# VHH binders against RCC1 domain-containing protein 1 (RCCD1), part 6

Target 1, 376 residues: RCC1 domain-containing protein 1 (RCCD1), of Homo sapiens (Human) (a6ned2)
Amino acid sequence: MAEERPGAWFGFGFCGFGQELGSGRGRQVHSPSPLRAGVDICRVSASWSYTAFVTRGGRLELSGSASGAAGRCKDAWASEGLLAVLRAGPGPEALLQVWAAESALRGEPLWAQNVVPEAEGEDDPAGEAQAGRLPLLPCARAYVSPRAPFYRPLAPELRARQLELGAEHALLLDAAGQVFSWGGGRHGQLGHGTLEAELEPRLLEALQGLVMAEVAAGGWHSVCVSETGDIYIWGWNESGQLALPTRNLAEDGETVAREATELNEDGSQVKRTGGAEDGAPAPFIAVQPFPALLDLPMGSDAVKASCGSRHTAVVTRTGELYTWGWGKYGQLGHEDTTSLDRPRRVEYFVDKQLQVKAVTCGPWNTYVYAVEKGKS

## First folded at step 1 (VHH)

Design t10 (framework vhh_7b18_3)
Fold by ESMFold2-Fast, scan of step 1:
Structure t10 (fold): chain B 376 residues (1-376), chain A 123 residues (1-123)
Amino acid sequence: as target 1 above (376 residues)
Amino acid sequence: QVQLVETGGGLVQPGGSLRLSCAASGFTFSDYAMGWARQVPGKGLEWVSYIYSGGSTEYQDSVKGRFTISRDNAKSTVYLQMNSLKPEDTAVYYCARDSGEYWRGDTYYFDYWGQGTQVTVSS
């Protein structure tokens, strides 16, 4: 093949703190908008109020409530309280730096540690394979946490391949394709069939026998994608982010009908409403405590997933993007602010003849990498 | 339609006080947490204060001890009492409704914002 042809990053959703999502659109962007032309971005990590962009040349740039730039950066992970940066040194060791977000890249970091990347075998002709992304450290033996202690070792038995953090929980994908979860479970986000918290990684037995290729953690929901392209999703669904029926997408504050929570035999929670106007019960799912299989329209296979606080985004093998969940800042990319409790394809990329290759959600916005169709 | 309307801004001398009010309509006010954020000229938005539906409050460090957030559910109004004002408090102040997402860490997820009210602290 020829040299890799560059695509472009697009942004949409909340940008009320000045986050880069495209120009001239005020505090929210409702349709995918191209980011700066000619900037070779290879990594995006978004917090609620700022976004960290890492370029292929190793430059880190912050946009939003935090600002600044740094060189020789391999990776960055943004949370509201702190920014973790992985820096390349002149030697073989990498330097992990954790900054308070409000003083990011200025003065002294809150904490720093040298890390040694995990060595790949002779099957990599490039010599050194790329390590996993933050918050999982390159050694795959620890991760960075937004709460002290910032360096969190993993049990020696866990061979981590990917680690993602939600607002209160963590998901870990191991080398064998098994999924582990721990942290807060109040919204069913751990997937173990209970709402109880777990202090250490616990295997999701409901997914045993399946080989997962990717995990994604939202604020209070969880997603994984199998090697065969199946989507499993669980957790909180008050905004429709699980693509399960929800009670109120408008949140208009008008008189709300009485609601009741009913527990199913499998532990899922179903809420029903009755109203004076219609009197009929309307079932909806508020919490899904076990992984649920989700089918995309047209039977499309999934390859990538990312979650915001209340929305979900999935990339298909054919390069289409589907989004659903809370949409009030335009983070679903459908040219409106309507929330959805079912997957909908983002038509912008189809209309522009673009093939989507990656998606990264911040809590209230969405970043997408796409290439011209027929070029890759 | 959800609406938030801020009033009470203006010009005040350093060391002075102002009380901002935010009149809310279009939703059941008592069910929602509310917050205040400000836009300093030449800077991004900065969260200032937050009040839960039950009345518990949180403050940004730079305003703690000087600003007080409160609410009156009967009037569907949230207030920000600003004392000992400094020139660096000069900003457009915005009232915002929490999205109903439970607050976590130092991040607040607002889904509706007011038009803003200008506060200028100068002699």
Scores: ipSAE 0.000, ipTM 0.154, lowest interface PAE 18.5, mean pLDDT 80

Design t11 (framework vhh_7b18_3)
Fold by ESMFold2-Fast, scan of step 1:
Structure t11 (fold): chain B 376 residues (1-376), chain A 122 residues (1-122)
Amino acid sequence: as target 1 above (376 residues)
Amino acid sequence: QVQLVETGGGLVQPGGSLRLSCAASGFTFSSYDMGWARQVPGKGLEWVSYIYSGGSTEYQDSVKGRFTISRDNAKSTVYLQMNSLKPEDTAVYYCAKEGPYSDWLYDSFDYWGQGTQVTVSS
């Protein structure tokens, strides 16, 4: 019996297919809004057109272009083409079901297979029990791909702890805190210093000597967080999602005008950009092919990261949320549609005296779990 | 009303060049990504090239090094310069506007032009 409210999930960003983000009106939500789905949600996985919510009691609910509910669910992973669901099975086994997203939870799945929660193999690398979540299978021997074949085996030498998928690439965190990447590299998202694709997992040597605690994959960018709270980020930056100067944002009159106005505290008006006389565009970075260290404002330590197609979100040890990147649908949560090439704290959670505990990005929206700091 | 009007298609010999143009109207051109897709006879639509609102470009592997996409925001026009054309480049080429919902690598465009025929034959 607690007097404090339990935690609540909030959503913001794109909802043009009826995804539950709070306001229920129009195609976008610009400020964090409490979700109707309730406070017992333990997992959120979002595609651009629908979202899958899994409750602590094992109920799966779909919202958006896909709809429906199912019981006995331990995990779910939403992609535009496929929904993967992990169901409770007899004993320690789980049942993996892969559904076409359009017909999710209706009729028979496209594919189903029993999965052993623990990796099999007497000569495989031993270690502490690993927490696996989709798209990584609980056995840590395979992952689910949105493209056939849906079951992708992993080499036994890879002691996988976490696996995240972008639009064209994959990131893997192993039991020792090492990061591997493979897939398409045309946006520098693999982090190996080239734009070449890798067919098999390749160790990120630039991160050697550091122990990573988390990885996150965006559409075409990559993030990892170290055990000490440092953020490393690489890949595509056309929307500022790496927190590096972008061409589009450097040419954005609002950002340049705001900076110019703040430098002159005499109340001078914002000047519109209108030709060569207004000055040259600032330097920009379109692609970062190596992991770059990112400092948050005030030197805050990061503990969680999640990426959308064109934006990035990070939770600090003190429970603050920072977002940046493409903001045109309100997915940054700053009560506007301004894109940012620098981390900005989401003031909503500070103003409401909420401590952020988790963040999950869909391609163009953001879901946040937060708890109250005191009793009302 | 969004309108995309393609021009510049035609018959050309293998090894030749063509420049396609797409005149856009009815939206704030500079704020949207633009692309080109083609439909080869007997096959589905495939994307060819993409140009982000910020100016960065992407190409299908089969056209990389031969095709160049560009844009002129003052004229609300996107271009596709096609060099070293091959018989397999024969297709109807469509100009496409970024949708409010799609990344070109994951999904397609929200609006397509009428198309322009490109035929590479001797």
Scores: ipSAE 0.000, ipTM 0.192, lowest interface PAE 15.9, mean pLDDT 79

Design t12 (framework vhh_7b18_3)
Fold by ESMFold2-Fast, scan of step 1:
Structure t12 (fold): chain B 376 residues (1-376), chain A 122 residues (1-122)
Amino acid sequence: as target 1 above (376 residues)
Amino acid sequence: QVQLVETGGGLVQPGGSLRLSCAASGFTFDDYAMGWARQVPGKGLEWVSYISSGGSTEYQDSVKGRFTISRDNAKSTVYLQMNSLKPEDTAVYYCARGLDYDEWSKGAFDIWGQGTQVTVSS
């Protein structure tokens, strides 16, 4: 885009490897902290030990257990084992380079391939709305996997718009707004109602008839956001990352577990003005194998979601950020290390009169892009 | 090629013992915390035990005093010694690699094994 609104990137959570630009911070950052001044970041991809930052000018900068910089970068995707980089070519061709994370941007890449994006269609002149973000390749016909074979073709009938990878599973959003999942299912993260693995993309039938706008994959949980701003969430809930009651938070934070239960009951009562339901909820939920509808406090519409290994972050249409799940390293941004099994607004951005525009979670940390509201 | 392979599961009588082993490959084992989780029939997945890279251990309340987690860094193997087994311990047990490099935690896990069945009955 010609101009981006004036804004800044913030980081919080685990930074024991210096992966949150601005060396000199402690091992944990408990409240949103501005990233190093002078960096014009437009993309963030985070592994547990390092982070890849792409600037508007096309510079890639690595921070953490992997370090280095490269130019002419259009996109980057970081995992523990490898770094995938999409480089600009002299023409419409892009060069995909896959590096072992330990030797990222040094010597020869582990693997490289020219990628030609599909021919430009005159039917959809919306340049900003164009997919694809790594790990989905620009041609939308293949994706990058952290395990060999690194290049994975998609079936021709799948018209992918977005693809996200968790620790063991994958989520695909197609052009019609349908969601597919495959990979490991032992934590319910595929959403098919079983704990069985799927070797190939399988349509998530529970979401049929709804149009999804975004998907997000966590370590062992899944999230999607509908075109109408509804959140659907499923998978593993041991840390409360699904915003469902969890037993482990009672051991880690007694008050938080009680508040979450009371909030859910209050929310249920408000929604029941259209119908009553008898029965109490289960005391805790460890696994949710089907998509569950999640309401944010005050009925806010969701527009973006991102997942860490054990936490979830959602941006609302009004520019608020909600986080929940495992908080031990401060990755929820609530100025403490308390885990939550309910969505809580990150007050830092409200207090600073900032509107949140983007969120990207690493496994144990959170990166946020925010702009000043209307120039006071 | 990161891989975890569990062995040692089987059928055991109440009050009996089993030792589970998890052989790790494809990463620097010494740098990672390791843990065990189980899938109990009719219930969700639950964590059982955790051992940090430095050797600190933590256990779920229901297994404290009965289960012992240990590691052998030279063999890249983590173990779960299960004593005084109860029918309630019947589950598929999974070995998992933790993400907390240098700090104690109940564990955040990114790589899981295929699981090994433990049945406590008859």
Scores: ipSAE 0.000, ipTM 0.252, lowest interface PAE 13.9, mean pLDDT 79

Design t13 (framework vhh_7b18_3)
Fold by ESMFold2-Fast, scan of step 1:
Structure t13 (fold): chain B 376 residues (1-376), chain A 122 residues (1-122)
Amino acid sequence: as target 1 above (376 residues)
Amino acid sequence: QVQLVETGGGLVQPGGSLRLSCAASGFTFSSYAMGWARQVPGKGLEWVSYIYSGGSTEYQDSVKGRFTISRDNAKSTVYLQMNSLKPEDTAVYYCAAEPDYYGSGDYRYDYWGQGTQVTVSS
């Protein structure tokens, strides 16, 4: 109930196109650094070469290979080819504008459409479009695609509350906490146990009976967090982004034995040990085609997740940030460029007495919102 | 099938030059970032240089000003021009392909080539 002290956004990882990542001068930032951009940023959406920041006052700022600003902005979603912006329209309408990234916020948008929230009823005299997070549109009846056709309707019976896009796949969380996936499946990222593509949203049967609160899509991996704080993760693991053993990136000490619990299509669980007790290297997992249960160190509960191309970030209920995966640009925030195939807590926020409230990954960087811990 | 084939390694005198080539197949090359890493005898795998799909480059500090990475998307090939070579540059050099998240095209798993030996000796 009480208001927290003012927080700050922090950035780390790749910034080779001039993306704002604190005070870093080079092409990468290895430790969380306070951002110079904006007061009261409420949305961060990052492409590999530029980042979009939206403030609570409705200002949009672009940083990196794309630059510019716009007002009356409710939301923005950055992809490499396109920028989608949701602006306040006349009355209850929202105006969706899709810009080519190279000419973002200049001249005419590539495509524009008024979005009317039909679910609010035609006779709502004081109606306002329900706030939604791009790429899911308000009222959850359609989403924005980075490729034409840009407007993609969802089946009327599908009650979406969150939609996230990877490089070739989509994840949808519905109002009942069920997870659907579709798109390319060659990397196991759909979670159905096959590598086949799905043209339509398909229910993840392996998660049946569990209630999810959050989904996150990486380049070629997928994450969901349950209402009870459990993490389920699947897809491509060549960089260790699933926190499953991989030899390509981690030192032997970083591949210490751990247990993984895998959910099969019939809901059965398979426990896998990530290493032998006699110190032998763990078997390597390149692809995980079913959701696998992932435990954080010390049994911490998860509340938020975000994925880059090849890394994963999770916020715990107690306000700690864990990161893992490919780390060569410092995007894991551990003050080094070491890749990890296991979750590691970002000590910077603990050392500075900061409680992490939000995380948003770009492909090669990470943005974090944190507030000062109160006096006991 | 993803394939990376390195060529151009060999024996060279200190101060000499070599040009490594990596021919890629089985994926949409223009949508991938490409890198070079090296395995020095007695040490772990060390990153050397990286080139993004958009052409931006990065170099490890010890090779800055001496090595140049470049790519030819029409030939699906990445190059490493190595100048002013030192005995410390002796290693097996590996080509690596890493997907770009927002690229368009046919995405593949990360792949490492078989490596090419570079020996810098008097």
Scores: ipSAE 0.000, ipTM 0.149, lowest interface PAE 17.5, mean pLDDT 79

Design t14 (framework vhh_7b18_3)
Fold by ESMFold2-Fast, scan of step 1:
Structure t14 (fold): chain B 376 residues (1-376), chain A 122 residues (1-122)
Amino acid sequence: as target 1 above (376 residues)
Amino acid sequence: QVQLVETGGGLVQPGGSLRLSCAASGFTFSDYAMGWARQVPGKGLEWVSYISSGGSTEYQDSVKGRFTISRDNAKSTVYLQMNSLKPEDTAVYYCARDSTEYVWFGELSDYWGQGTQVTVSS
């Protein structure tokens, strides 16, 4: 037909609990695969064992260790322990329901509250009122937490537009483009230069003077993207998820060899050597406690980021997808299970003449929305 | 409620051995994967070893062949036998319970012990 079609969702990575990742029949999908109902999906939120899909028609569908469906849904946020669902009311009110994941959409929720969305803010640079998406509530004055108490108020002076949760930390992007972090800091994921925890949102001073457009939280790492397309990344790097040299890729000798060459290019000898007293340690970074500027291989500008537990995905302004980090479940989408400590473009979308518009990571899988080139 | 208590840490010379024990209580031990992670002061946690509820083991590459994880379900205890210790093994070692199987240890660890110090020096 001559009618315009929207794009499609693709999935890859871990699906050992029956999560929908397209045509995969085992525990893993190593190459981007179209989802059966992809054209109708407007929101994907993934835990490691199940995925929540929200359709444009307001239907919520669960896939994996949790199953079921519900109507009149505006948003959903999946964590391992609980599922938060935002249901449309007959008026401007919405109903927030928090379910234990194992009993999601069955019986009574663990907790429920009526939420009235915040109306308008004319100080919005885009000229639109912003209420955010789960786990940030539509009122932008509170968020939902995976641990009791489930409802967490934000300080009145914080004008949040985005909030993302990692395994132990939180990132908040405010209306002015400033980034705040709090929670556990033992892996450097808060970005303040220490490994200390913060009980309250703390401004990331290292990013002051820059305007951020996007934040993403992984299990124990953090990413933000500036309005100019620069990537800043910090936190834990055990699997190479920061695109910094890692010790754990010693099993991938080629990647380790390339890293050693880059770090020691001005040296007379490139090799891993040393002793307890006189030798240098192996060239690796386990923790990055301050935001580090990350350049993509082709110098491309970033517009979107999403993080899994141990991998990172970035969409460029030109519609390319780059992934890196832990790859053992195929979540990087490179048709293999190799982990990477540097960004690599996902060639599937280039080969299929698709422009990537969105990415969302679960802990060990990746979901991508893409459109045919030449369509908006 | 849930408690994990580590013992067996201490000072040892390079090339020496130590055996860490983690006594668990407050849950059905045999249903959970268990593991060890370590933290060098000023650095983040790094995973060391993992043992599933079924007894399958995995190790960080830097400790393969030197460390052995095991469990005794009757005693609700997980062990870490550390051989050929190196100065870079100096760290606080933490026992953790993992709520999931067949996944990277630490990602969904829901309870951690207080830690036990291991110092490798002459």
Scores: ipSAE 0.000, ipTM 0.174, lowest interface PAE 14.5, mean pLDDT 79

Design t15 (framework vhh_7b18_3)
Fold by ESMFold2-Fast, scan of step 1:
Order: C-alpha cells, then sequence, then structure tokens
Structure t15 (fold): chain B 376 residues (1-376), chain A 124 residues (1-124)
C-alpha cells in the first residue's frame, strides 16, 4: 500500500504465441512498447512461449501459450516445462506450487511445499520493481529447478542472496558478493576455464577479491556486475551475446582489431587483442570459458543485467539500457531485427526521457521497467 | 541459403490421416534438429513436434499418440504422419530447423528458418 512504482513496464521481441509485449497482434515487437496501463506489475518472468506477470496486489496473469490467472501470488518463475508460483499463506509462511506449463493454474499442481521466508526481510522499492526472488526460495536454503527434483537444497555454508538459471547451468551470488556456478559447461558458461560440467556449486576463483552485486544467466552464457559497476561476461558467443566478434553477423567491419580483458583461474587479468601483428582480422570467438571484462560505451557503470537465450541487456547507473546479441525477433529494441556483437544503447528510453530501473529477458524477448525523469 | 519446402497438406474429414513432408537444402541436414509448428486460425504459433539429429522425438500433449515425426537423412526430409485428425488440428503447418549442438533448442522455440507452410483443413 505505502510503496509506489511511478513508472511503467515495456516489452519488445518475440510474441508469436500471443505473449503480451504492449503492441498489436504481430509475431515481433521491434521497439519498446508500454505494457498494460494502470496495472502495477512487480514481477515479469518469461519462457519462450508464455510470460507470467505478478502485480503488487498479488494477482498472477499468464500470457501466450499458457493462459489464466490466480490470486494471492507473491512471485512466479516461468520456464517452458513448468511454472513455479509462490503463494501468500497464513502468517509469514508461503506456499510454493509447481505447475506443468501446459496445464498451468488448472487442476492439481505437480508438486507443492510450504516455505518459511528468510528471517531478515529487506524491502527496496527499486529492487522490488526490478525482479522477483524465484528461482531462489525465500528461505535462501533451496531453489526451484525446471527438472526433477524440483526442490533443490543448497549447502548450509552458502549464504545465497541471488540465484539464476540458464538452460543447463546455475549461477549463485552469496551475501559476501562471491559467485558460484554449476551444471553443464560445454559452452564455457561455468567460467572455470574448462568445458566440463560441475555437479555442485563451485566458487569462481577468477572473480575472488571482487565484490559482485548482480548475476544473470542466459541460455548458455553468464554475466555478473560488480559493486563498482564493472561487467564480467563468459560462455557461448555464436550470436554475439558476449559482445565479442562473431562470424554469424554479415558485417565485414567486425574483423577490425578488438581488445578484451579475460580473467583466468587465479583472478589475473589477460588482455586479448584480435588482428595482431600482420594485420590479420580479429578472431571469431565461439566460446569464452573465463570471465571477460566488458567495457560499455562512454565508460558507463552497470547496475543490472539480464540475459535471454542469445542476447544480453544491461542497465547503467544513469538509467540507460544497452542490449546486444541475437536480434532477429526485435528483442534488442533498436527498431530493427539486426543482431549485434557489441553493446548498443536503446535510444527509445533516451528519446522519451525515461530512466531505466530494471530489465528482465525472456529467451527471445525483453521487458523493461522505466520511470519518467522529473522536470523542474 | 537454407531452404525448407513443405508439402502434403489438404482437406480431410475428421478421423482421417495426412502425411506432411519437408524437403530441406542448404545445410548438413543430419546434424540439425527438425520440427513442426502450426498456426491455428485466429491464434499464434503452436509447437507440434520435434526430432533431434540422434532420432529422439518430443510431442505437444494434444497430438501425442496421433502424430508421428520421422526423418530420412539420405533424402534431407522430415515427415509428420497425422492420424485421427480433429477439426482443432486445422492450421497452417510450418517446417523448422535449429542447431543440434545447442541443448534445449526445443524449450526456446529457436527455429532459425521457417518454410512457406502447408494448409491442413479438417472439416466435414
Amino acid sequence: as target 1 above (376 residues)
Amino acid sequence: QVQLVETGGGLVQPGGSLRLSCAASGFTFSSYAMGWARQVPGKGLEWVSYIYSGGSTEYQDSVKGRFTISRDNAKSTVYLQMNSLKPEDTAVYYCATSPEELYRWLSEGDFDYWGQGTQVTVSS
């Protein structure tokens, strides 16, 4: 009741299953479009074929290949195979329900469990507007997986504050700002310098000594943002989603010399340069198995990141949105369908004098929360 | 250039059968997963079936037991055998492909190329 979000949610990208992105009934939205006017949306979670919207009033609405609504919802997390919903219960208890996506909110859930929230609750109006907490459970002792077993406990020594899931991997940010990864590694997405899978959470030693504030998992790539606003990115790059040179773009200019700073296992930084010596073109990078430092244009500090299957989005401290990677469905928001292997600012928000506060990517679409800049 | 050509659609009575074919060219067919999606009149795309390069298959629940997807790598062709057709199966059917090496392409609906489509109409 007391908390206010003065802005609006915007959507763009793929909507071929009828997902709401704020515009007409086409299959793609290429420019940021306002979502439902007058609806106080506090969480957006998208799979490739449907999107879950949670309002501050506790209403859950599904849009796309899955449809329906439910009340008393605190959070929701959408995957293609299942929908996880956190329901308000009596007192501080919450009820976690896991639904098969094709029968979401109909009949019996596949699984349900009472969850006790973490003793220390902090309400940050900006953080609350940005994203929910699922797939990390409120108790911070377990998370929800799209594959059985759906309930996955975390080791007692892990003081998780954020957990994000990719197609095959997981990233965990702890209370001290350390990053852990586990799961499938064949695309370098774990960041340990090998392509081998990890069955249990493993500390990213390359990031030790740095304090991370945010993690984001894409289909097969990973991002983290430090408290000082630096971006570290690793994993799959066939679509340019790491902002490293890729052969999948039809631009000959991409062969010009490019530098990237890579972190190795001991945390030392290694500068990479393409097109060295004989003036050879920059090499195409398909896989980046260690975190690489990424600089945004104009030296902007990052505060938030989100990843789709093949694209990346970052919010700066000054409220600008940068996107790059796979663009064929308009998910980069640049009013075209061009894919990019370098960060580009989404000019729509600058043009409309909007300050971006949050971004959430589905596999092929992007949702953005923005507020109007005050005028004196 | 990748090219997908769908054939086999038409008008059929409820309970009837149709076999759709998709001839592919311009890529190493045996290395790619293939699938079928449909656009029902007045509705968005619906994923129907998927076949991985290794031969494993997946089906949308409403077509399980009625539809069978298969492939012939020597002919670079994917097929959809549709039995016990219902009026709600009326749609334009599209052939699609995705990179096999990227796990969970199916869960993302990430089909790089769509064919022209073939109309299936189930009515009496």
Scores: ipSAE 0.000, ipTM 0.243, lowest interface PAE 12.6, mean pLDDT 79

Design t16 (framework vhh_7b18_3)
Fold by ESMFold2-Fast, scan of step 1:
Structure t16 (fold): chain B 376 residues (1-376), chain A 121 residues (1-121)
Amino acid sequence: as target 1 above (376 residues)
Amino acid sequence: QVQLVETGGGLVQPGGSLRLSCAASGFTFSSYAMGWARQVPGKGLEWVSYIYSGGSTEYQDSVKGRFTISRDNAKSTVYLQMNSLKPEDTAVYYCARGDYSRDWDYGMDVWGQGTQVTVSS
């Protein structure tokens, strides 16, 4: 964020291609590790094999299987197959450049297009500057796609504020706080109650009447955070990334047994009001085709979310980070490689007296911006 | 319990051929995509080839037409046949299991220990 309080970016998870996480640490970083100093990073976008860092001064730096640097960059979006970069022009126009990741920032881009901010009318609220990030283009009238055609216009009726892409699906948050989804649906990731694909943006009717503040797309799961701090999550759960019970963690019988034991800790048969039967385990859930409300421990309000291929990260209003899902590369940040099917707070930031302000997940790693806690 | 063991590496002359094998155990092999990646000493990993559970294959452009990936589900083994080898193919080759992903770009979740391939003389 644009705050003067001292802050730093941290990384953890997979770095086997030399991504900026753990110089000298092999292929994995299990604890949040500070990134090298001297960079005022304002955007991190990570693919499986490389990461793109954009600074407030307009410098782009690539780390991992793709390398190089460029100036006058406003934004960047990394996918495994391609890198999209938004370059500043001399006037109000910007240049969108799309490279094959292997030859990123070298030679000719696969495609390039001038993106001109267009005021629909001087009195039109849609003419106000949008703070959208790639893959959503400035002025919210189009997005960049990893497949040709790379420039995809949005219907004029869609006043997009945020757009996020998963492996096969897309999520769009509009100016009114409504959520739309489209693309592949076979893992329930569209949230419409079916496993069918949608060729065009479709309103998530299950979320109508609620005002969403943020969306996040994982490989095959979806998350949104409401203006009131509630989390809604749906899609694929084979790794526990929805914080719902999964068979892939069933071999952690101690965790399941501990949960049942804690419900009967005093030896009484008192049942929780509105809860599941005392001692009865929840069924294993592989797919959740409708948005499900997720409560964080201690009733914490969420403000930011980001998803990897199989993990989820959420920042609370009080600056705590919770992570869950597939953890075998250390991408959950709990100083181990254990996968979780429930939210767990990342204690590193609490122990270091740091307040988390931002989180960005790559498919198998996690980047976090945190500032020192003040007494104000 | 999940394990991948690579064999078949060695020293070959330029223009020669080599066949790598990867024996998998501890999971339902036929349900997963499998791949090969390589690492030149002092450099990062580079993916080489990918084979989906249904048998479709993909190759890095630099090895296309020279390398062939295949699998034997009955033996829980994936192979990499390397023909017309070049000095720049010298690397440690790793077998990896695809993470239920239908796209290579969503990563590998299990890796073997690697096998050295040296193309010299």
Scores: ipSAE 0.006, ipTM 0.436, lowest interface PAE 9.8, mean pLDDT 80

